# VHH binders against Jerky protein homolog-like (JRKL), part 29

Target 1, 218 residues: Jerky protein homolog-like (JRKL), of Homo sapiens (Human) (q9y4a0r168to385)
Amino acid sequence: LQPEQIYNADETGLFWKCLPSRISVIKGKCTVPGHKSIEERVTIMCCANATGLHKLKLCVVGKAKKPRSFKSTDTLNLPVSYFSQKGAWMDLSIFRQWFDKIFVPQVREYLRSKGLQEKAVLLLDNSPTHPNENVLRSDDGQIFAKYLPPNVASLIQPSDQGVIATMKRNYRAGLLQNNLEEGNDLKSFWKKLTLLDALYEIAMAWNLVKPVTISRAW
Key: E = the ipSAE of ESMFold2; O = the ipSAE of OpenDDE; V2 = 0.75 times the mean of E and O plus 0.25 times the DockQ between their complexes.

## First folded at step 23 (VHH; framework vhh_7w1s_2)

Design u22 (from q24 with F98Y; at its last look DockQ between E and O 0.81; V2 from the best seeds 0.81)
Fold by OpenDDE, look of step 23:
Structure u22 (fold): chain B 218 residues (1-218), chain A 116 residues (1-116)
Amino acid sequence: as target 1 above (218 residues)
Amino acid sequence: QLQLVESGGGLVQAGGSMRLSCAASGSISSNYMGWHRQAPGKQRELVAAISGGRTYYDDSVKGRFTISRDNTKNTVYLQMNSLKVEDTAVYYCARVPYGKDAYDYWGQGTQVTVSS
């Protein structure tokens, strides 16, 4: 396999209403001095190939099945693949759905566009949220997932954290930029920030992650 | 009320290029602006989005399409290069205002047809 055909996915939690400069996350809560705690959280899954040139659309898991922001919006009109779970955590069902409906088709399309064989491997850490390897395989068997041994996973995990950290920095920067453009005070910013806003900013933050940042993580 | 008007659509051969424009009746500088498309028999999907200098692209158009904006003209553009037959659709411009939970304005759409 070529680097273009090797993918990695990793999950991270995000308190999407928290700004590091003013808000701290303590005991699972986002707190601002003198303000009510904010508990809005999503799980983000990032996936890209070893070159960093193919970054898949982000998978985001939220608590709300039909957030207000989505009442009139089809899932395809979102800048992320959105799923819902009661705890806003990745689970086996969501991951499988993502793999079958999003990962496989997108990877096929990408590889085809590059004139490469439609064969690929998704490298994953050994997380309880990931299904058995046997069920993570395309119909033709050419695209499949492999779990890294814990000892190996630990070696690559820090690099993945770098990618995620960069994305989160970009996200926060984007929100601050929007706030400045809107001319809102900090209190108003927190009050007005919606899930849809967060999804857009997260998607754009991911887009800003440079391929070299990803490739160096490998 | 904000009005969005798309233009620039038409017929183009595969491999060709086309530029779409979305003119807004007011300022869009602090909003998320997006291009969506709906092909026959398919659901409407987000193609590209822009806020400030930040952008998003659907995987299907990455490397081929570029979204940009001119704040002085309150206009958003979609430069489409290396067009494919599967890009055939009605393209819509939409706005997501900051602090709101939905798309609040849509254009009427412009037809883009890519022939083989």
Scores: ipSAE 0.849, ipTM 0.945, lowest interface PAE 0.5, mean pLDDT 89
Fold by ESMFold2, look of step 23:
Structure u22 (fold): chain B 218 residues (1-218), chain A 116 residues (1-116)
Amino acid sequence: as target 1 above (218 residues)
Amino acid sequence: QLQLVESGGGLVQAGGSMRLSCAASGSISSNYMGWHRQAPGKQRELVAAISGGRTYYDDSVKGRFTISRDNTKNTVYLQMNSLKVEDTAVYYCARVPYGKDAYDYWGQGTQVTVSS
């Protein structure tokens, strides 16, 4: 397998509505001094190959079953792959749907476009939220997942080595730039922020993560 | 009210290029603007989006399509290169206004047909 055929995915939480300079996280909620606690969190899963040249569409898991911004059947109109879950956590069912319906087809098309054999591996930690390896494979068996021991998984998860931090920094910078362009009071600006706005901003933030940032983590 | 009008579609041979335009009746500088497409028998999908010089592209078009914006003309463009038959669709321009939690406007669309 070439480095372009080796993928990794990892997850992070995002408190997408919290003010960037005064954030306190207590019991899974974001606290802003002088205001009521803000509890709006999503789970984001980043997936890219070892070269960083193929960054997959972000996977976002939120609580909203039908976000006001779109009908549930129109999720293809979003800049992310959106799933709903009661606690906004990744789970076995969502991960399998993502793998079968999003990861496999996108990887196959990418490799075809690069003239590479349509064979790839997704390297994962052995997390209870990830399905069994036997379920995570394409129909022809050429695109599949492998779980690694915890000590090895920690060493080869590029997202844990600054990629996620860079994406979140890009997210906050993009929102601040929008605030400056509109001239709104900062508190009013963040109060009006919707899930749809956040999905666009985080998708653009992911796009800004350079391939070199990803490949250096390997 | 803001109006979006798409233009620039037509027939093109596979491997060819085409540029779509979306003219807005008002300012688009502080919005998320996007191109969507709907192929026969398929659901509408986001192809590309732009805000503040930042962009998003669907994986199926990365490296082939380029979205751009001219705020002085209130116009969004989609440059489409190396076209494939599967790019055949009606292309729509849309706006996501900040704080509205909704897509605001959909134009009538412009047909792009890529022949083999």
Scores: ipSAE 0.761, ipTM 0.907, lowest interface PAE 0.9, mean pLDDT 80
ESMFold2 (binder alone), look of step 23: mean pLDDT 82; pTM 0.825

Design u23 (from q24 with S29R; at its last read DockQ between E and O 0.91; V2 from the best seeds 0.85)
Fold by ESMFold2, fold request of step 24:
Structure u23 (fold): chain B 218 residues (1-218), chain A 116 residues (1-116)
Amino acid sequence: as target 1 above (218 residues)
Amino acid sequence: QLQLVESGGGLVQAGGSMRLSCAASGSIRSNYMGWHRQAPGKQRELVAAISGGRTYYDDSVKGRFTISRDNTKNTVYLQMNSLKVEDTAVYYCARVPFGKDAYDYWGQGTQVTVSS
């Protein structure tokens, strides 16, 4: 397998109404100046290949059944793959759905477009939120997941801390730019910010993460 | 209220290029603007989006399609290169105004047909 065919995924929480330069964080909460604390979190899963040339559509898990703007079952109009869960946490069912419906097809299409063998591995830690390896395979068996023991994982899996930090910085910079375009004061801006805005901003933030940032994490 | 009008669709040979335009009746400066498409028998899907200089592209079109905007003309463009038969769809323009938690407007759509 070539580096283009080796993928990693990692999860992070995002308090999507929080900008660190103007917001204080107390006891795991994000506080907007002049506002009560905000506990509005989503889980984001980032997935990319070792070269960073293929960044998959972000997977976002939130509490809402779906963003309020879509009362139908059609979530393909969002710039992320959105799933709902009561606590906004990744779980086994969502991970399996993402793997089968998002990861496999996107990886297959990417590899086909590059003239590479449609064979790939997704490297995972042994998290209780990850499904059994036996079910994480494409129908032809060529695209599959492998769980790594912790001592091996620390040696070959990328350090996602830098990639995630870059994405979150891009997200907050995008919010700041949007605030300037809106012309609102800071307090009004934060009151208006919606989940739909956040989904667009984080998707664009992920798009801004450069391939070299991802490849160097390995 | 804002109106969106798509144009530029038509018939094109596979491997060809086409440029779609979305003219807005008002300012698009602080909005998330997007192109969506719906192929026969399939669900409508987001293809590309733009806000400021930041963009999003669906994996199926990345590297082939380019979204851009002109705030002075209140127009959003989709340049489509290296077209494939699977790009055949009705293409819709949409706006997500900041802070509204809604897609305010969908255009009437423009048909793009890619022949093999």
Scores: ipSAE 0.756, ipTM 0.905, lowest interface PAE 1.0, mean pLDDT 80
Fold by OpenDDE, fold request of step 24:
Structure u23 (fold): chain B 218 residues (1-218), chain A 116 residues (1-116)
Amino acid sequence: as target 1 above (218 residues)
Amino acid sequence: QLQLVESGGGLVQAGGSMRLSCAASGSIRSNYMGWHRQAPGKQRELVAAISGGRTYYDDSVKGRFTISRDNTKNTVYLQMNSLKVEDTAVYYCARVPFGKDAYDYWGQGTQVTVSS
């Protein structure tokens, strides 16, 4: 397999909304010491190939089944692949759905466009949210998932965290830019921020992650 | 009430290029502006979006399409290069206002046909 055919997926939590009792964003934390904050969280899964040139659309898991924002929008009109789960966590069912309906088709299309064999491997860490590798296989068997040995996973994990950190920094920067453009005070900004806004911002944040950042993580 | 009007569609050969424009009757600042497309028998899908200088692209068009905007003209553009037959669709411009949690306005769409 070529690096173009090797993929990795990693998950992270994102508090996309923070309503601090006091307007203090300290080091990315929405919580002001000693004050209760209202936070909204989603789980984000990032997936890209070893070259970093193919970054899949983000998979986002939220609590809302039908966010108000989605009343008028089909899922295909979102800049992310959105799933709902009661705790806003990745689970086996969601992962499998993502793999079958999103990962496999997108990877096939990408490889085809590059003139490569439609064969690929998705490397995963040992997370309880990942289904058995035996069920993560395309119908033709050419695209499949493999779990990384713990020793290898531990080596890759810091790199993956770097990618995620970069994305989150980009996300924060995007929000800041929006805030500046809106001209609102910070409190009003956070109150106004919607899930759809967050989804767009995180998608754009992911888009800004450079391929070299991803490739270096390998 | 905001009006979005798409233009620039038409017939083009595979491998060719086309530029779409979306003219808004009002400010596009602080909004997520997007291009969507709907092929026959398929669901409408997001192709590209822009807010400020930040952009999003669907995997199917990444590297081939470029979304841009001119705030002075209240216009969003979609430069489409290396067009494929599968890019054939009606292309729509849409707006998501910040803080509204919805697509509030859509254009009427412009037909793009890519021939083999």
Scores: ipSAE 0.908, ipTM 0.969, lowest interface PAE 0.4, mean pLDDT 91
ESMFold2, look of step 23: ipSAE 0.743; ipTM 0.892
ESMFold2 (binder alone), look of step 23: mean pLDDT 82; pTM 0.825
OpenDDE, look of step 23: ipSAE 0.885; ipTM 0.963
ESMFold2, fold request of step 24: ipSAE 0.732, 0.741; ipTM 0.892, 0.897
ESMFold2 (binder alone), fold request of step 24: mean pLDDT 81, 80, 81; pTM 0.819, 0.818, 0.821
OpenDDE, fold request of step 24: ipSAE 0.900, 0.901; ipTM 0.969, 0.969
ESMFold2, last read: ipSAE 0.749, 0.755, 0.734; ipTM 0.898, 0.903, 0.891
ESMFold2 (binder alone), last read: mean pLDDT 81, 81, 81; pTM 0.820, 0.823, 0.821
OpenDDE, last read: ipSAE 0.900, 0.902, 0.901; ipTM 0.969, 0.968, 0.969

Design u24 (from q24 with A102V; at its last look DockQ between E and O 0.81; V2 from the best seeds 0.81)
Fold by ESMFold2, look of step 23:
Structure u24 (fold): chain B 218 residues (1-218), chain A 116 residues (1-116)
Amino acid sequence: as target 1 above (218 residues)
Amino acid sequence: QLQLVESGGGLVQAGGSMRLSCAASGSISSNYMGWHRQAPGKQRELVAAISGGRTYYDDSVKGRFTISRDNTKNTVYLQMNSLKVEDTAVYYCARVPFGKDVYDYWGQGTQVTVSS
C-alpha cells in the first residue's frame, strides 16, 4: 500500500456556538460567563489519507434531526455528511453507515482518479465508538479498517492535535470574517449563529487545512 | 425579495467545458452562495459553495469545477471543466444568508447535458 491508500479518522467535539473568548467545558457543557449554560455541541470526524491530498467530506453528528429548512431527503444539500444521534455522539451504527456508504465509495473514486489500485486501509484507535474491524470491510475486501495496538498506535499514528487545532482555528476565523461582512458587533454576531451556518463554516474550515499540515502529522 | 437567475447551461461533449452564471437581483456579500444539482432520478445535492474567499467542493467535482463570486455584479459562477456524463443534471443556484436557518432562495435551474 502507498501513502495515498492509507487513511486515518479522528473525532473531536465542537461547541459551535462558543465564542473565541474564555470558555469552560464541564461535563459536556459549554459555559460562558454572564450567559446561560450552552450545550450546543456536535461531534466532528475528520478523515484524510496520509498525503493529505484526499480529505473526505466532513462527518458531523448532532442532536437535531435536520435543520428546519430541510426535508428528510435533503441531507445531500449540506456541505457535510450529517447524522443525528440523541447525545450528538458517534456510535457504532453511524460509524458503520459512514464507512459503508461514504468512506468506501469516496476512497474508490479517489484512487481510481489517481490510477491506483482500489485498495486502502483505514487505521483506527481502539475506541468504544468504533465497530469491530471484521465488519469494516468492503464487499470485495480491498478497503478495510485495522485497529492498531496501543503500543504501535502511539508510535506511528499521526498527531491529530495540530490538524484539529488548525481546523478549529479556521472555523473561528471564518465566523469572524462573516461578522465583519455583516457589520455587527462581535457579541451579537455569535447569538445569531445557526447550525446551518456552523455546518458551512466547519466544512470550509476543513477544506482550508493544507495537505502538508496533514502529512506532517504522520 | 432576492431573485436568482441561472444561465449558461446546454449540451456539451464529454471532456468539454461550460460556465454557469447566477445573477442575483441584490447584494450577495455576507452570504453563503452555492451550486446544487439534481440528476434524473436522484436527489438534489450540493456541488460547490463560496463565502468570501473560502470554498467547498463535493469530491465528485474537485479539481474540475471552480466556484467564484463577483460582488460588484452580484453574480456567482461555476466553471465546469473535464465534464463527464455523470455531471448531467439541472443546476440550481442558492443563497444561505448568515444567521438564518433556511435556504432563502433557489433559482429556476439550468440544464446541463453531457453527451458521450
Scores: ipSAE 0.748, ipTM 0.900, lowest interface PAE 1.0, mean pLDDT 80
Fold by OpenDDE, look of step 23:
Formats: sequence, C-alpha cells, structure tokens
Structure u24 (fold): chain B 218 residues (1-218), chain A 116 residues (1-116)
Amino acid sequence: as target 1 above (218 residues)
Amino acid sequence: QLQLVESGGGLVQAGGSMRLSCAASGSISSNYMGWHRQAPGKQRELVAAISGGRTYYDDSVKGRFTISRDNTKNTVYLQMNSLKVEDTAVYYCARVPFGKDVYDYWGQGTQVTVSS
C-alpha cells in the first residue's frame, strides 16, 4: 500500500462553547468566571491519509437528535457528518455507519481520482468504541480496518494529538475572528453561539490543518 | 430581508471551467455563506462554505472548486475548474447567520450542466 492508501482516525471531545482565554474546563464543565457553566460537548472524529492530502469530512457526534438547525436541513447540507448519541460519544453503531456509508465511499472516490487501486487500510487504536475488525471491511474486501497494538498505538497517538490540537487551536481562533466580525462582547458571543456555528467553525478549522502537520504525525 | 441572486450557470464541457456569483442585497461579511447543489434525483448537498477567510469544501470538489468573497460587492463566488458530468446540478447560494442556527436565506438557484 502507498501512503495515499493508509488512513488513520482518532476521536476527541470538544466543549464547543468554551473559549480558552476566559473559559476553563473543570470536572467536565466549561466555566466562565462570573457566569453559569456551559455543558455543551460533542465528539469529533478526524480521519486522514498518511500524506495528509486527503482529509475526510469530520464526523461529529452530538446529543441532540434533531437540533433546531437540523429540522429543516438535511444532513447533507452540513459541513460535517453528524450523528447523535445520548452522551455525545462515539459508539459501535455510529462508527460502523460512518465506516460503511462515509469512509469507504469517500476513500474509493479519492483513490479513483488519483489513479490508484481502490484498496486502503484504516489504522485505529484499540478503543471500546471501535467495532471488531471483521465487520469493518468493504463488500469487496479491499478497504478494511486494522487495530494497532497498544504499544504501537501509544507511539502514534501523540502525533494524532498534535493534529487534533492544531484543529482545536484553529477552531478557537475562528470563533474569536467571528466574534470580532460580529462586534459582540464575549458574554453575548458565548450566549449566542449555536451548534451550527460550531459545526461550521470546526469544519473550517479542520480544513486549515496543513497536510504536513498530518504527515509528520505519522 | 436579505436577497441572494445566483448567476453564471450554463452549459460547459467536461474539463471546462465556470464561475458562479451570488450577489447579496446586504452585507454578508459576518455570516457563513455557502454554495449548495442539487442534482436530479439527489438530495441537496453543501459544496463549499466561507466565513471571513476560512473555507470549507466537500470532498467531491476539493482541489477543483474555490469559494471566495468580495465584501465590497457583497458577493460570493464559486470558481469551478475541471468540471465533471457529475457536477451537473442546480447550484444554490445560502446564508447561515451567526447565532440563529438556521439557513435563513436561499437563492433561486442557477443551473450548471456539464456535458461529456
């Protein structure tokens, strides 16, 4: 397999209403001095190939099954692949759905566009949220997942954390920029921030992650 | 009320280029602006989006399409290069205002047809 055909996915939690400059996350709560705690969290899964040139659309798991913003909006009109779970956590079902409906088709299309064989491997850490390897395989068997041994995963994960950290920095920067553009005070900004806003910002943040940042993580 | 008007669509051969414009009746500088498309028999999907200098692209158009904006003209553009037959669709411009959690305004759409 070529680097273009090797993918990695990793999950991270995001308190999407928390701004680092004035908000601290304490005991699972986002707290702003003098303000009520904000407990809005999503799980984000990042996936890219070893070159960093193919970054898949982010997978985001939220608590709301039908956020207000989504009542009239098809999921295809979102800048992320959105799923819902009661705890806003990745689970086996969501991961399976993502793999079958999003990962496999997108990877096939990408590889085809590059003139490469439609064969690929998704490297994953051994998380309880990931299904058995046997069920993470395309119909033709050419695209499949492999779990890294814990000892190897520990070596790769720090690099993944760098990518995620960069994305989160970009997200925060984007929100601050948005706030400046809106001309709102910070309190008003936090109050007004919606899930749709956060989804757009996180998608754009992911877009800003440079391929070299990803490739160096490998 | 904000009005969005798309233009620039038409017929183009595969491999060709086309530039779409979305003119807004008011300022769009602090909003999320997006291009969406709907092909026959398919659901409407987000193609590209912009806010300030930040952008998003669907995987299907990455490297081929570029979204940009001119705040002085209150206009958003979609430069489409290396067009494919599968890019054939009605393209729509939409706005997401900050803090409202909705697509509050849509254009009427412009037809883009890519022939083989």
Scores: ipSAE 0.869, ipTM 0.954, lowest interface PAE 0.5, mean pLDDT 90
ESMFold2 (binder alone), look of step 23: mean pLDDT 82; pTM 0.824

Design u25 (from q24 with A49S; at its last look DockQ between E and O 0.78; V2 from the best seeds 0.79)
Fold by ESMFold2, look of step 23:
Structure u25 (fold): chain B 218 residues (1-218), chain A 116 residues (1-116)
Amino acid sequence: as target 1 above (218 residues)
Amino acid sequence: QLQLVESGGGLVQAGGSMRLSCAASGSISSNYMGWHRQAPGKQRELVASISGGRTYYDDSVKGRFTISRDNTKNTVYLQMNSLKVEDTAVYYCARVPFGKDAYDYWGQGTQVTVSS
């Protein structure tokens, strides 16, 4: 397998209404001094190949069934692959759906466009939110997941801090630019910010992550 | 009330190029402007979006399509290169203003047909 055929996926929580860097994230909450506690969180899963040349559409898991901008089946108008879940957590069912309906097709199309064999591996840590690897394979068996041993998985975890941190910085920068352009005071900005805004900003933030940042993390 | 008018569509041979334009009757600054497409019998899908020089592209068009805008002309462009038959669709321009959880305007669409 070539490096372009080797993928990794990393998850992170995003408190999408928490903008100031001085705010505290305590007990899984986002607290802004002088304002009500903000508990709006989504789970984001980033997936890219080892070269960083293929960044997949972000997977976002939120509590909201769907943003108001689309019908129940019209998720294709979003800049992310959106799933709803009661606690906004990744779970086994969502991960399997993502693998079968998003990861496999996007990887096939990328590899075809590069003239590479349509064979790839998704390297995962051993997490209770990930299905057994036997379930995670394409119909032809050529695209599949493989769980890393615990000692190897721990070695790749520091790398996700760099890529994810860069994406989150890009997200904050984009929101700050929108705040300045809108001329809102801090309280008005909090009130106006919607989940749809956050989905657009995080998708654009992911797009800004350079391939070299991803490849260096490997 | 904002109006969006798409133009530039037509018939093109596979491998060819085409540029779509979306003229807005008002300001498009500080908004998420985007191109969507709908092929016959399929759902409308987001193709590309732009806000403040930041962009998003669907994986199916990445590397082939480029979205851009000119705020002084209130116009959004979609440059489409290396066109494929699968790109055949009606292309719509749309706006999502910051702080809205809905698209507030859609254009009427422009047909793009890619022949083999």
Scores: ipSAE 0.738, ipTM 0.896, lowest interface PAE 1.0, mean pLDDT 80
Fold by OpenDDE, look of step 23:
Structure u25 (fold): chain B 218 residues (1-218), chain A 116 residues (1-116)
Amino acid sequence: as target 1 above (218 residues)
Amino acid sequence: QLQLVESGGGLVQAGGSMRLSCAASGSISSNYMGWHRQAPGKQRELVASISGGRTYYDDSVKGRFTISRDNTKNTVYLQMNSLKVEDTAVYYCARVPFGKDAYDYWGQGTQVTVSS
């Protein structure tokens, strides 16, 4: 397999109403000086190939099946693949759905566009949120997942965290930019921030992550 | 009340280029502007979005389409290069105001047809 055919996915939590640079995150709570604690969280899964040139649309898991922010919005009109789970965590079912309905088709299309064989491997860490390898395989068996041994995973994870950190920095920067444009005070800004806003910003943040940042993580 | 009006659609051959415009009747600053499309028999989908200088693109159009904006003209653009037959759709522009629950304004759409 070529680097174009090797993918990695990793999950991270995001308190999407928090700016960590100025906000203290204590025990799952985000506190802004002079502001009430904000506990709005989503799980984000990032997936890209080893070249960094193919970044899949972000997978985001939220608590609400149909958030108010999506009242008049079809999920296809979101800049992310949105799923719902009671705890806003990745689970086996969501991951499998993502793999079958999003990962496999997107990877096939990408590889086809590059004139490569439609074969690929998704490298994953050993997490309880990931299904058994046997069920993470395309119908033709050409695209499948492989779990990394813990010792190897530990070598890759720090690099993945670097990518995620970059994305989160971009997210914060984007929100600050929006705040400047909106002209509201910071308190009002955070109060006003919706999940839809956060999804757009995080998608754009992911878009800004450079391929070299991803490739260096490998 | 904001009005969005799309223009620039039409017939183009595969491999060709087209530029769409979305003219807003008011300021489009401090919000998300996006291009969506709906192909026959398919659901409407987000193609590209822009806020300030930040952009998002659907995987299907990455490297081929470019979204941009001119705040002085209250206009958003979609430059479409290397067009494919599968890009055939009605293209809509929409606004998501910051801090709001959903899209609040849609254009009427402009037809883009890519022939083989």
Scores: ipSAE 0.858, ipTM 0.947, lowest interface PAE 0.5, mean pLDDT 90
ESMFold2 (binder alone), look of step 23: mean pLDDT 82; pTM 0.822

